VHH binders against Proteasome assembly chaperone 3 (psmG3). Designs and how they scored, part 10

Target 1, 145 residues: Proteasome assembly chaperone 3 (psmG3), of Dictyostelium discoideum (Social amoeba) (q55g88)
Amino acid sequence: MNSLLIDSSNPSYDAMNNDNLKNSIEKNHPVKSKVLSKKINNVDTDIAISSFADAIFITISQNQKFNTWIRASKSDGILLDEPSYQIDTLLGNNQDVLFSIYARQLIENIGETSNKSLMLSISITDKSKDTFKQILSTIFENKVW
Short names: E, the ipSAE of ESMFold2; O, the ipSAE of OpenDDE; V2, 0.75 times the mean of E and O plus 0.25 times the DockQ between their complexes.

## First folded at step 4 (VHH)

Design s02 (framework vhh_7uia_1)
Fold by ESMFold2-Fast, scan of step 4:
Structure s02 (fold): chain B 145 residues (1-145), chain A 120 residues (1-120)
Amino acid sequence: as target 1 above (145 residues)
Amino acid sequence: QLQLVETGGGLVKPGGSLRLSCVVSGFTFSRYDMAWVRQAPGKELEWVSSITYSGGSTYYEDSVKGRFTISTDNAKNTLYLQMSSLKPEDTAVYYCAKDWTYGLEEFDYWGQGTQVTVSS
């Protein structure tokens, strides 16, 4: 099994610089993982959700290439390593709303920009937990697809 | 205020049965995956079973497959665990837990727990 970020040609990976995240990835053992395989515009698309000790990742691949990933840190606070895909800063109690908007935009644009590497990094808070659940439900139930 | 309240625990002999109930308040029950997690004396928390918010999928730890059944009654905001063929190894405090991720077993709210003791 390959790490989802290490084996990626996604250029957003080069912006990551969190030692705890790196240690979680280097163990190559997500504690839980779910994958949904679906066709978007007749292109095979895999949406994977993986939970590591320090973070949860959502990755999207088309033609076996990662083109989108979202990192949600389990640690409190804001972990923005490098702004990507419309994210310069996240502010306090708006973080969950911004996460929801950006995650939906990433999912909705996948068929148009399959080779563009996109990244979103946030910290999981009490408010963002419900938003994250709604995003996962939307992805797996295909309400937006 | 979110609240999970477990009931139904007790003392039972090996081979017996119990039904645990978890009444949920303070959130829309049918929107979240739910789980049962147990802790035996001096042991770590052990995931037992999960059910998706739609009720369409259930999952079980290998040692309880075929003996336990998880179910929901959305009209009553209640999660159940029907336990049969109980073994001494099933002795634990059983917790109802809200899974805030889609089946990734990341729990943000827990009940107070209900004691199950399997002994002669």
Scores: ipSAE 0.014, ipTM 0.260, lowest interface PAE 7.1, mean pLDDT 63

Design s03 (framework vhh_surovatamig_d1)
Fold by ESMFold2-Fast, scan of step 4:
Structure s03 (fold): chain B 145 residues (1-145), chain A 118 residues (1-118)
Amino acid sequence: as target 1 above (145 residues)
Amino acid sequence: EVQLVESGGGLVQPGGSLRLSCAASGFTFSDYYMSWVRQAPGKGLEWVATISTSGGSTDYVDSVKGRFTISRDNAKKSLYLQMNSLRAEDTAVYYCARWGYLDEYDYRGQGTLVTVSS
């Protein structure tokens, strides 16, 4: 019995509100997520990968003291035969080119099968080439795109 | 034009020390990871050590840990390798290398020869 329902004055408005709420929920919650922790070159490494409707969120953490946030997206240049990529450091350490290289490798791989953008949160203690290769290999073995 | 020029190699007796230097030009040195790689006679290239952009992080091949120290001076655009307690097995041409974008070192110098012999 629902005789006290006060929601009867504009059915069209309520229907639109419900549709907007559903769209907001679908955009704000990950549709697929993987979280893993492992030692890479004897350094504890935490990786989280989440797929949202319009974006892939990746967190890579060996040291959470100074996280750098990077956004990357695939851009189709109208005059170019090859895909282009935009990489923006939003917060944190802008001096370390390695973080942009991580973002570039990830967005290139995402862009092969998806039009989603990348949000990368990264803090790396072991900045060696071998750790870089192992972290990327681990992520690519655990794709959510 | 990217250039890397190594110096400091030579003949040294076992247990001795050498300091290698690398002068970089043609790029923003402070934006790149730098490495030392070596090639012993009849062998392939072997990675020796890597240093981060700020110098705050270093990594070494196990055989040189505790004996070699990689360092950099971003103001002078220079990379260094301090080699102590040298062994005959350290005999090689040593190359200064810029860490590459696509899993390869994109630039290396001409090399400097280190010979460890009695």
Scores: ipSAE 0.000, ipTM 0.141, lowest interface PAE 10.5, mean pLDDT 76

Design s04 (framework vhh_gefurulimab)
Fold by ESMFold2-Fast, scan of step 4:
Structure s04 (fold): chain B 145 residues (1-145), chain A 121 residues (1-121)
Amino acid sequence: as target 1 above (145 residues)
Amino acid sequence: EVQLVESGGGLVKPGGSLRLSCAASGSTFSIYAAAWFRQAPGKEREFVSAITTGGSTTYADSVKGRFTISRDNAKNSLYLQMNSLRAEDTAVYYCAAYPWDYILEDSYDYWGQGTLVTVSS
């Protein structure tokens, strides 16, 4: 039993929690930021998105102690001047291809309108297609680029 | 009706090479974003490689440096060049296509029937 544990699946609670986290970030940083906490497929999911001068920082966390850190950037392709993307796992699990797919989708979207790179910190428990789509939809509804 | 048809699978020795092809058929269908997946006996389907309309590519860590995905938009076809094949690459290989320029594992609208690749001595 933990009387301090609050069910974040409640919409009113989610709104309150997101507002408090947003206010904290805005107070301490001059950069554009958004923070979200919600249940996605019954899994508590924390998402933070921050825009810096040369980079977008995204954190996605689902009930895990270990985050994988990934850097992604856009570069020009050597053939037909088409964009190419570099994805590097800096720390954590480089065996999970899903995390690279998250990074690829995010940097492709960022790269359409911006030259900023992506720093992604990710820990995903639910590897389903539905969770993937909901997380990306949530991020794209809360763009800072 | 839109169909994806894989070909090029077969039996190959370890260290060998195979080239898989995926052709889209059906009236006026174009491959936008496309990917290769595989399923080994007794395992779930896993992502192998993906390519966008613009030619940007992504690879699973297990195949990076050995496999090369490519496309031919004039032939409406997708390819996977597999080099330095290992016993662990034995699987049914599937192509998948998306109707827009966005790559997602398991989110593809069109799937092929698969082509078997066996790596054995």
Scores: ipSAE 0.000, ipTM 0.165, lowest interface PAE 13.2, mean pLDDT 73

Design s05 (framework vhh_brivekimig_d4)
Fold by ESMFold2-Fast, scan of step 4:
Structure s05 (fold): chain B 145 residues (1-145), chain A 118 residues (1-118)
Amino acid sequence: as target 1 above (145 residues)
Amino acid sequence: EVQLVESGGGVVQPGGSLRLSCAASGFTFSRYAMSWVRQAPGKGPEWVSSIWSGGSSTLYADSVKGRFTISRDNSKNTLYLQMNSLRPEDTALYYCAKDLWEYGFDYSSQGTLVTVSS
């Protein structure tokens, strides 16, 4: 898969920081949204879910200041009746496959009932399967699609 | 109920190869994505590879890309993992798992032990 290299010698990289992306998301007007804060496996976890006309925006943050940004969408399958999914890391750490697993699970669920794409902003400190299951169940109990 | 039976593990020298199999029953195998997960001594579980229900899409952990190949035979309800260029750090108990993409693991079996030693 694609690797994202962080270029610390490029001054414009700082201009693409998390604050500018969050401001853009907040200024958009979602059709539906949910915001949740809870301890999952004893780690403070913030989750925001917003549905727009053509996209679902999900933010998951566990006490980290830097998030990885991932785009996911449903695409035409190689086989006739089998869907496929495109997952791209836009900004942040793409060495950890766990973030792709979160994105894959979310877009697959969204794709069951919708053609909307996913923009995921994620920061996970507890990489256990228990935390993974609890975060996904929390999101799926609070669907906006 | 889901039943998964892994086999094919053993002791192998560094640089060697092994092929793992997972025989599945109790569910419609061809409709589910399948995964391989491993647990090294004293470590937590680590995801290794996943394959889409029809076999057209695969994903690999960075540590195994280019060395391992996941495949499946839906007519035999069997999942495979071909492991080449094995390293000591690949030593682990290997499990197959149904529905890693659906809330993580619904079920895991006893696994098959792979030991890479000189």
Scores: ipSAE 0.000, ipTM 0.205, lowest interface PAE 11.7, mean pLDDT 75

Design s06 (framework vhh_8ghr_2)
Fold by ESMFold2-Fast, scan of step 4:
Structure s06 (fold): chain B 145 residues (1-145), chain A 121 residues (1-121)
Amino acid sequence: as target 1 above (145 residues)
Amino acid sequence: EVQLVESGGGLVQPGGSLRLSCAASGFTFSDYWYIGWVRRAPGKGEELVARIYSTGGSTSYADSVKGRFTISADISKNTAYLQMNSLRVEDTAVYYCARDFGYLEYGFDYWGQGTLVTVSS
């Protein structure tokens, strides 16, 4: 059986899950990364996800000119049985609660299987809950942790 | 429309058990929501007794119920549960299921109607 046949009627290489898995498996580097470009609610959205030894770097860009930078990490916490997270806005808009919510959802997911910290670079023009859900879904379908 | 519907409340004797169910519609647990159980007894404030990150299964509990209550979520059924064991008279309250954005400042954005739990001999 020939499982290597590529359908020439569908030229979209980025849309094939098998290509993403090959890129993840066959990288001969300390860093694993995935880069995605997708329209979400008719807005061009660029997502990059990179795994380093002690950190996950995520970039989400709907406006490529101005990004907010956020660091998130799993805290030792005050309560032993309850996970605690520290979220710090390092540069940019520190009053946008939505960006902190993105960071919290991402670090909580990372923290379930890993002690790696998160560096998030984010610029969102559509602040709807639907865009929020679609962006997180896209990232979680493309985990590097 | 987001809706949460609780069931499973009732009268139980001290030391007994009940399982509460929360059926969700208008959103899916695969959307990375937190689900919490909040109770209120007459003359008392609201108490968050249990919370679950529905996708990952991470849970937290109030000290008053740790070791007695267990929260769980079934993503395929879009339903959350609260298993209540070793019930005490002071557990008597209306129990609400609530959806949380996952950020403490946002808190709960949708609530169920509540289900009454009465622990009495």
Scores: ipSAE 0.014, ipTM 0.204, lowest interface PAE 7.5, mean pLDDT 77

Design s07 (framework vhh_gefurulimab)
Fold by ESMFold2-Fast, scan of step 4:
Structure s07 (fold): chain B 145 residues (1-145), chain A 123 residues (1-123)
Amino acid sequence: as target 1 above (145 residues)
Amino acid sequence: EVQLVESGGGLVKPGGSLRLSCAASGFTFSRYWAAWFRQAPGKEREFVSAITSGGSTTYADSVKGRFTISRDNAKNSLYLQMNSLRAEDTAVYYCAAKPLFRGTYSPSDYDYWGQGTLVTVSS
C-alpha cells in the first residue's frame, strides 16, 4: 500500500516556531550562559550558549534573517555500550548536511560529560572547513556544561 | 490509532535471505527511533538492530555484517535485510518504535510494537 499523507496537524512541530522558542527562552532563567560576537574568517559571527536543567541551547548566526533549528540527543542505553546520537532538523534547511555535522560535533562533546539534549539554532554563510573549526573551537572554549 | 505492521517472514534454508518490512501509521514515524527485536522459542525477546530518526544504525553482535536495517520516512516504513541466515536466527521478529531519551537495547525502552512476523530457518 502506497499513500502519501500530508500531516498538517503536528502540535510538536508548530510549537517549534522561532517566536515561541525565543519567548520561552527569554522567560526562563538559564543555569549558565555566555554570549559573544567575533569575526571568524572575516565574517561577523554571533554565538550564544545557555545551559538549562535538561538542555543546552546554542545559537550560531552569520546571517540573522533565517536560522535552521536542530535538536540533538544522546541515548541513555546500556552503560558499557557506545552511545547513540539522534539528530533531527525541526525547521529550516534539512538538505544542508553541514548543519547536521555541527550538531553532531556539539552533542558528542556535550554527551561526554552530560546527558543534556541540544537545541541548535544555526545560520552559516561561510561553509569552509576553517570557519567550521574556528566556530567549534570558540564554543568549546566557552562551555557551559 | 498507532499501528506497526510487519511482513516478509517465511521459511528459508540456511544461507538464504529474507527482507522484512514494517509499515507505520497513526504517528509521525520520521521523528521516532525504530528497531527490530526477535524472540526465539522458549527465550526472552532480544535486540537485533536499531535506527535513529537521522539514520544512524546499531546492530547486535550476532547479526552484524549479515543484517542491514533501513528506513523510508516518505513511506513510513522500516526494513530489515537478512542475509546468510542461520538456524539460530529462527524467531518471531518484531518492529518497535520509541521517542528520544530512552535506552536502545531493552524492550521496555519502546512504546510502540507490531504483532510480529515468523522467520524459520531450517533445511
Scores: ipSAE 0.000, ipTM 0.099, lowest interface PAE 17.4, mean pLDDT 77

## First folded at step 5 (VHH; framework vhh_gefurulimab)

Design t1 (from p20 with A33D; at its last look DockQ between E and O 0.56; V2 from the best seeds 0.00; counts 0 for: pae E 2.8 > 2)
Fold by OpenDDE, look of step 5:
Structure t1 (fold): chain B 145 residues (1-145), chain A 122 residues (1-122)
Amino acid sequence: as target 1 above (145 residues)
Amino acid sequence: EVQLVESGGGLVKPGGSLRLSCAASGFTFSNYDAAWFRQAPGKEREFVSYIYTGGSTTYADSVKGRFTISRDNAKNSLYLQMNSLRAEDTAVYYCATGWSYLYTEPDEYDYWGQGTLVTVSS
């Protein structure tokens, strides 16, 4: 009757990941932020960009509202050679492919130099390609990462 | 002035390899996605490959497994490694940059090179 003592003792894996995340919090107070207001195709557009320790927070609004919230992150792909990105709509209309495109463009750029995730709030009235390009241009010209 | 200049085209035998380069200038290349298109004689311009700013890639089915798109942001350069070339790969190859809604659509891109000719012939 050999009682296989399952040595439950390996608590070490979960503790190491949490401690490494805590130690890497560069105490950069205050949070680096940029707030921009620009007329894009005759539509007032407000953009805020903030760099937190674990995430970039971006808000895009053309009606002073928060409608759709998206989280995007770089995932360590199983396949060694290409970065994988996950995009999740948390709140709002998940059927609007345009907002996922915004998130993908932003997290790709963030992921080039940072492992931070993206939290995106987007509420736009103009869904034109030109507006898309101008918004991205504005954000990328004002990177905080 | 924004410029894209392709190079590396030439004559190659079937089964051979070629590496195309695209040199970008006049803008912050690292902020933009990039793509390769090609146009064969008498045919429409077709999508070949796309690369995001973060390095994610996509390929047309016709070139998947044979072509590799890459970028060097420090050099403001886009590359296309072409292996196992076929006669049907004969075309003028164009590099393009922009932020794409539909990366397969040429109209989504803002800037284009003049193209470089690739001829695959025995």
Scores: ipSAE 0.805, ipTM 0.910, lowest interface PAE 0.6, mean pLDDT 90
Fold by ESMFold2, look of step 6:
Structure t1 (fold): chain B 145 residues (1-145), chain A 122 residues (1-122)
Amino acid sequence: as target 1 above (145 residues)
Amino acid sequence: EVQLVESGGGLVKPGGSLRLSCAASGFTFSNYDAAWFRQAPGKEREFVSYIYTGGSTTYADSVKGRFTISRDNAKNSLYLQMNSLRAEDTAVYYCATGWSYLYTEPDEYDYWGQGTLVTVSS
């Protein structure tokens, strides 16, 4: 922001206050995030990945008109050592099995090292297997979990 | 260089047990699902078991209750514990990796090991 640049020009008092503000901001804002824009198989693809205390939010969009929303999480209280996962379409067309497959791959990876849930907002134009693999590879190269 | 190397095959009597291993190198194994396939002489390669990166598993009906797939991502390794072995289990066993939504189909996997022979006979 322009006002931050102007404030940093006053070296004596503002320098001390600037250090205190930075420390306060860093302590109070624990969210990790990454935003990526790429062409994948010649289709503009936007990916946003954010980590919160109890959830990972991922947005994947090749279509700017509307997205399908999917929640995924680990199942509670499993007696066996095999983990299980629940995937629910919250909003949008749940007839598209591909979006549930994206969600499954993401929550399995997240669940390897955490108990965080997944909230996925997804709209894919290119439904080819190659785009599927490139999108997953891009996300896993840019993990925030 | 991506490599998958199976080991642990051998000769076992019916009713016996073997544990197969697959060592992965040259890629981030923990980001990939993994599977075991097998091929008996003169037959097509067939699905045995699949494990997701997060540990969920599936099995072919012919091996359910006898075989257990597992992975150790810290050691870049995939395992198949085979119990109550039968003559019908005689085959070359292969490990494979990928993100497959048709996990029973061999053509969906990009990387394969060279195989390890399991022979079940009296």
Scores: ipSAE 0.390, ipTM 0.750, lowest interface PAE 2.8, mean pLDDT 83
ESMFold2, look of step 5: ipSAE 0.387; ipTM 0.747
ESMFold2 (binder alone), look of step 5: mean pLDDT 86; pTM 0.872
ESMFold2 (binder alone), look of step 6: mean pLDDT 86; pTM 0.870
OpenDDE, look of step 6: ipSAE 0.662; ipTM 0.852

Design t2 (from p20 with A33D T53S T97A; at its last look DockQ between E and O 0.65; V2 from the best seeds 0.00; counts 0 for: pae E 2.04 > 2)
Fold by OpenDDE, look of step 5:
Structure t2 (fold): chain B 145 residues (1-145), chain A 122 residues (1-122)
Amino acid sequence: as target 1 above (145 residues)
Amino acid sequence: EVQLVESGGGLVKPGGSLRLSCAASGFTFSNYDAAWFRQAPGKEREFVSYIYSGGSTTYADSVKGRFTISRDNAKNSLYLQMNSLRAEDTAVYYCAAGWSYLYTEPDEYDYWGQGTLVTVSS
């Protein structure tokens, strides 16, 4: 009657010591930031860009509000050869495809040189293509990453 | 002045390879998406390949697995590696830059080159 001692050795969840991720936080104090106010197609547009250790934070506002919040990140695609990106609307109208387009353009650019994620707050009244181009141009001319 | 200049076109045999280059100047190329289009004689301009500013790529079905788009932002350059060329690939190839959601639509791109001729013939 060989009692199979089921060695319930609970796989020690090696708490991957999040400490090593903490130590690589380049203490770049203060956070590099740019704040811009520009008239774009006769609409006052406020843009703020900040570079944090783990993310780029961008706010775009044409009405001094923030309505839609989007997170974008570069995913380690299964396929080694092409980066994949995830775009998630966290708050606001998920039906406005335009905001996802903004997020996609921004995270793709960020992803070229950085592994940081994007946190985007966007509230625009002018949804024209021209405004889109001018806003992105302004942001990319003022990169903090 | 903003300029895109294509090069590398020429005559090649079926099954051959060719590499096109596009040199950008007068603007920050790294900020823009880029694409290749082509126009065969008597046909409309058609989408070939697209590359995001961050490097993600897409291809027309007709060139998928044969063509590779790439960019070198340090050189302000766009490339198209064309392998296993076919007679139907004969066209003037254009490079374009811009920001777009509709990557297949020529009208979405802001800057265009003058084109380079690729002829695939036996």
Scores: ipSAE 0.124, ipTM 0.565, lowest interface PAE 2.0, mean pLDDT 87
Fold by ESMFold2, look of step 5:
Structure t2 (fold): chain B 145 residues (1-145), chain A 122 residues (1-122)
Amino acid sequence: as target 1 above (145 residues)
Amino acid sequence: EVQLVESGGGLVKPGGSLRLSCAASGFTFSNYDAAWFRQAPGKEREFVSYIYSGGSTTYADSVKGRFTISRDNAKNSLYLQMNSLRAEDTAVYYCAAGWSYLYTEPDEYDYWGQGTLVTVSS
């Protein structure tokens, strides 16, 4: 209700700008995005969600300090009938398991209907259960996948 | 109106099988994780199994290898296949939905069914 949503889904670049580019996947990569700013349990929370051809980017920030960057993707599982997901902290504090829990919830949902990977940029100051649920609910109400 | 409705409980002999179903309505089930819990007479509710929205699963040690949790998001349904049933599996079985921080803790779940009774006896 008090969020600002911005949707941008069509980069207008074409092949003439890169005549010898063999991997022209960027030209066919429409971007759809949503940007939200809201207070969750009285903490300013900024969320950005963007869809690219092979990845979903999600930014969650409750402060101005640098975010932890996490990549998640679907991988081959050991068991035939069970999916497997890999989660790697690329930059930032890899000792805070909460951020990996966010990434797990997000990639499980993304991977239910697609093979896109997740790039998550996250900084959370309110680590309560209620904030966790409200952030996930907000993202899932504003999916771009 | 949000509802979770279990079915498929009944009386079964030791070593037998049952399949429980849970029908979800009134919310977007495919966005939620789901779980089965059980409560035996005179005991506290305990975790049985958990399934993420994307299909990854976790089980209590006591049921691993015998029980299989599954979901069909298109039908808003959760299932529990119970094989090699034992007398100690006798309980009321509950389905639940939520985004569990600690999946074994009942108070982490937002929605609950009313339960279905499973009795394992000769």
Scores: ipSAE 0.510, ipTM 0.802, lowest interface PAE 2.0, mean pLDDT 83
ESMFold2 (binder alone), look of step 5: mean pLDDT 86; pTM 0.871

Design t3 (from p20 with Y103F T104D; at its last look DockQ between E and O 0.65; V2 from the best seeds 0.00; counts 0 for: pae E 2.5 > 2)
Fold by OpenDDE, look of step 5:
Structure t3 (fold): chain B 145 residues (1-145), chain A 122 residues (1-122)
Amino acid sequence: as target 1 above (145 residues)
Amino acid sequence: EVQLVESGGGLVKPGGSLRLSCAASGFTFSNYAAAWFRQAPGKEREFVSYIYTGGSTTYADSVKGRFTISRDNAKNSLYLQMNSLRAEDTAVYYCATGWSYLFDEPDEYDYWGQGTLVTVSS
């Protein structure tokens, strides 16, 4: 009656030393930021762009408010040679397709050179195409990524 | 001054392949979406393909599976690989850049090339 001593060798949870993840935080202090105020189609427009370790933060405001918050990220697509992006409205009006378009344009550009996600706050009163072009142009001329 | 210059057009047989190029200058090409349009004789200009700054692509149904749009931002260049060419692909092909709201609408693009002629004929 050979008592199979089930050596319950507790798998040593190799505490993956979270220390190695800490060391790769490029201490880019201070956070690189640009703040811009521009009149676009006679509407005062405030734009702030900041580069964090894990995300680009962008605020667009034409009324000194933030209403809609959107997160965008590049998806780790397994199979497709083409990049995939996820756009999620976190707060605000989900029905405004325009804001998703802003987020998509921004995250595509960010994703070209960076794996950082986008956090976007947008509150605009002028939803014209021309304003869209001017805002994006301004942001891309002043990108911090 | 912003300039787009298409090249690579020519005469090709049905079933053949051709690669178009568009060289951009005078602006930061990598900041803009880019597209190919084409205009056949006596027809309206039509959408062919669109590419985002990050590389996402869209194709017209008529060219899907046959054409491939790509870009090289380091070279400020846009490309269109055309395979399995058909007579109906005969057109002047234009490259366009700009901020796209509706990517399939020509009016959405700010800058255009002069075009390059592609003729598919037996």
Scores: ipSAE 0.563, ipTM 0.815, lowest interface PAE 0.9, mean pLDDT 89
Fold by ESMFold2, look of step 5:
Structure t3 (fold): chain B 145 residues (1-145), chain A 122 residues (1-122)
Amino acid sequence: as target 1 above (145 residues)
Amino acid sequence: EVQLVESGGGLVKPGGSLRLSCAASGFTFSNYAAAWFRQAPGKEREFVSYIYTGGSTTYADSVKGRFTISRDNAKNSLYLQMNSLRAEDTAVYYCATGWSYLFDEPDEYDYWGQGTLVTVSS
């Protein structure tokens, strides 16, 4: 996702670019992170929350094989006196709107106090409303923004 | 203890205005979306308006252009400015919090106030 600019077929290029990114992050924008593992409705759930340079990275995993990747950001509507949010599914299945609803709740909170975008990687098996609420509560109790 | 307390209801003439407030306590209000619902006598509770934590809003068609939802996260407060009031706006108004999948479904909200009565009468 962050590495989509880098040619993945060139190992030397990838290695040099990865090192430069790490140096930039450590110098200018220290990464705050939280890693959590808990059982939600009897399903093992792993959550990782990281504050990167201009983005918040959130990973939610309940052992699905493939992640859905969603980017959300605050649109530049300040000049028009109306903030808005853009949500795009970059990779994965977007037929179920639940993952976009996760992203919307998260970016609205992130955007209340910052200009950072959201990169959400989500792979869940329990799509119940109760699990949705427990995952969001866990994330908001452990914010890094 | 989680509490939501509505205020600002009363009697008002058609065409008038009223501002409702909802004071939240016992939880981090800024982490929750919030909504107003209303219930007229003998009718089911109906959706009025929803506001995300970041301030984006949604309205029932019947109140668009007349009602404005807003929030002040620093004061843990939710507001509903009601303008151009009509007789059919007469109801008990409730505030609610939660992350709603379907805005207009009351059972998706976790916490509710006790309500404040708005009466629109000549």
Scores: ipSAE 0.435, ipTM 0.776, lowest interface PAE 2.5, mean pLDDT 83
ESMFold2 (binder alone), look of step 5: mean pLDDT 86; pTM 0.871

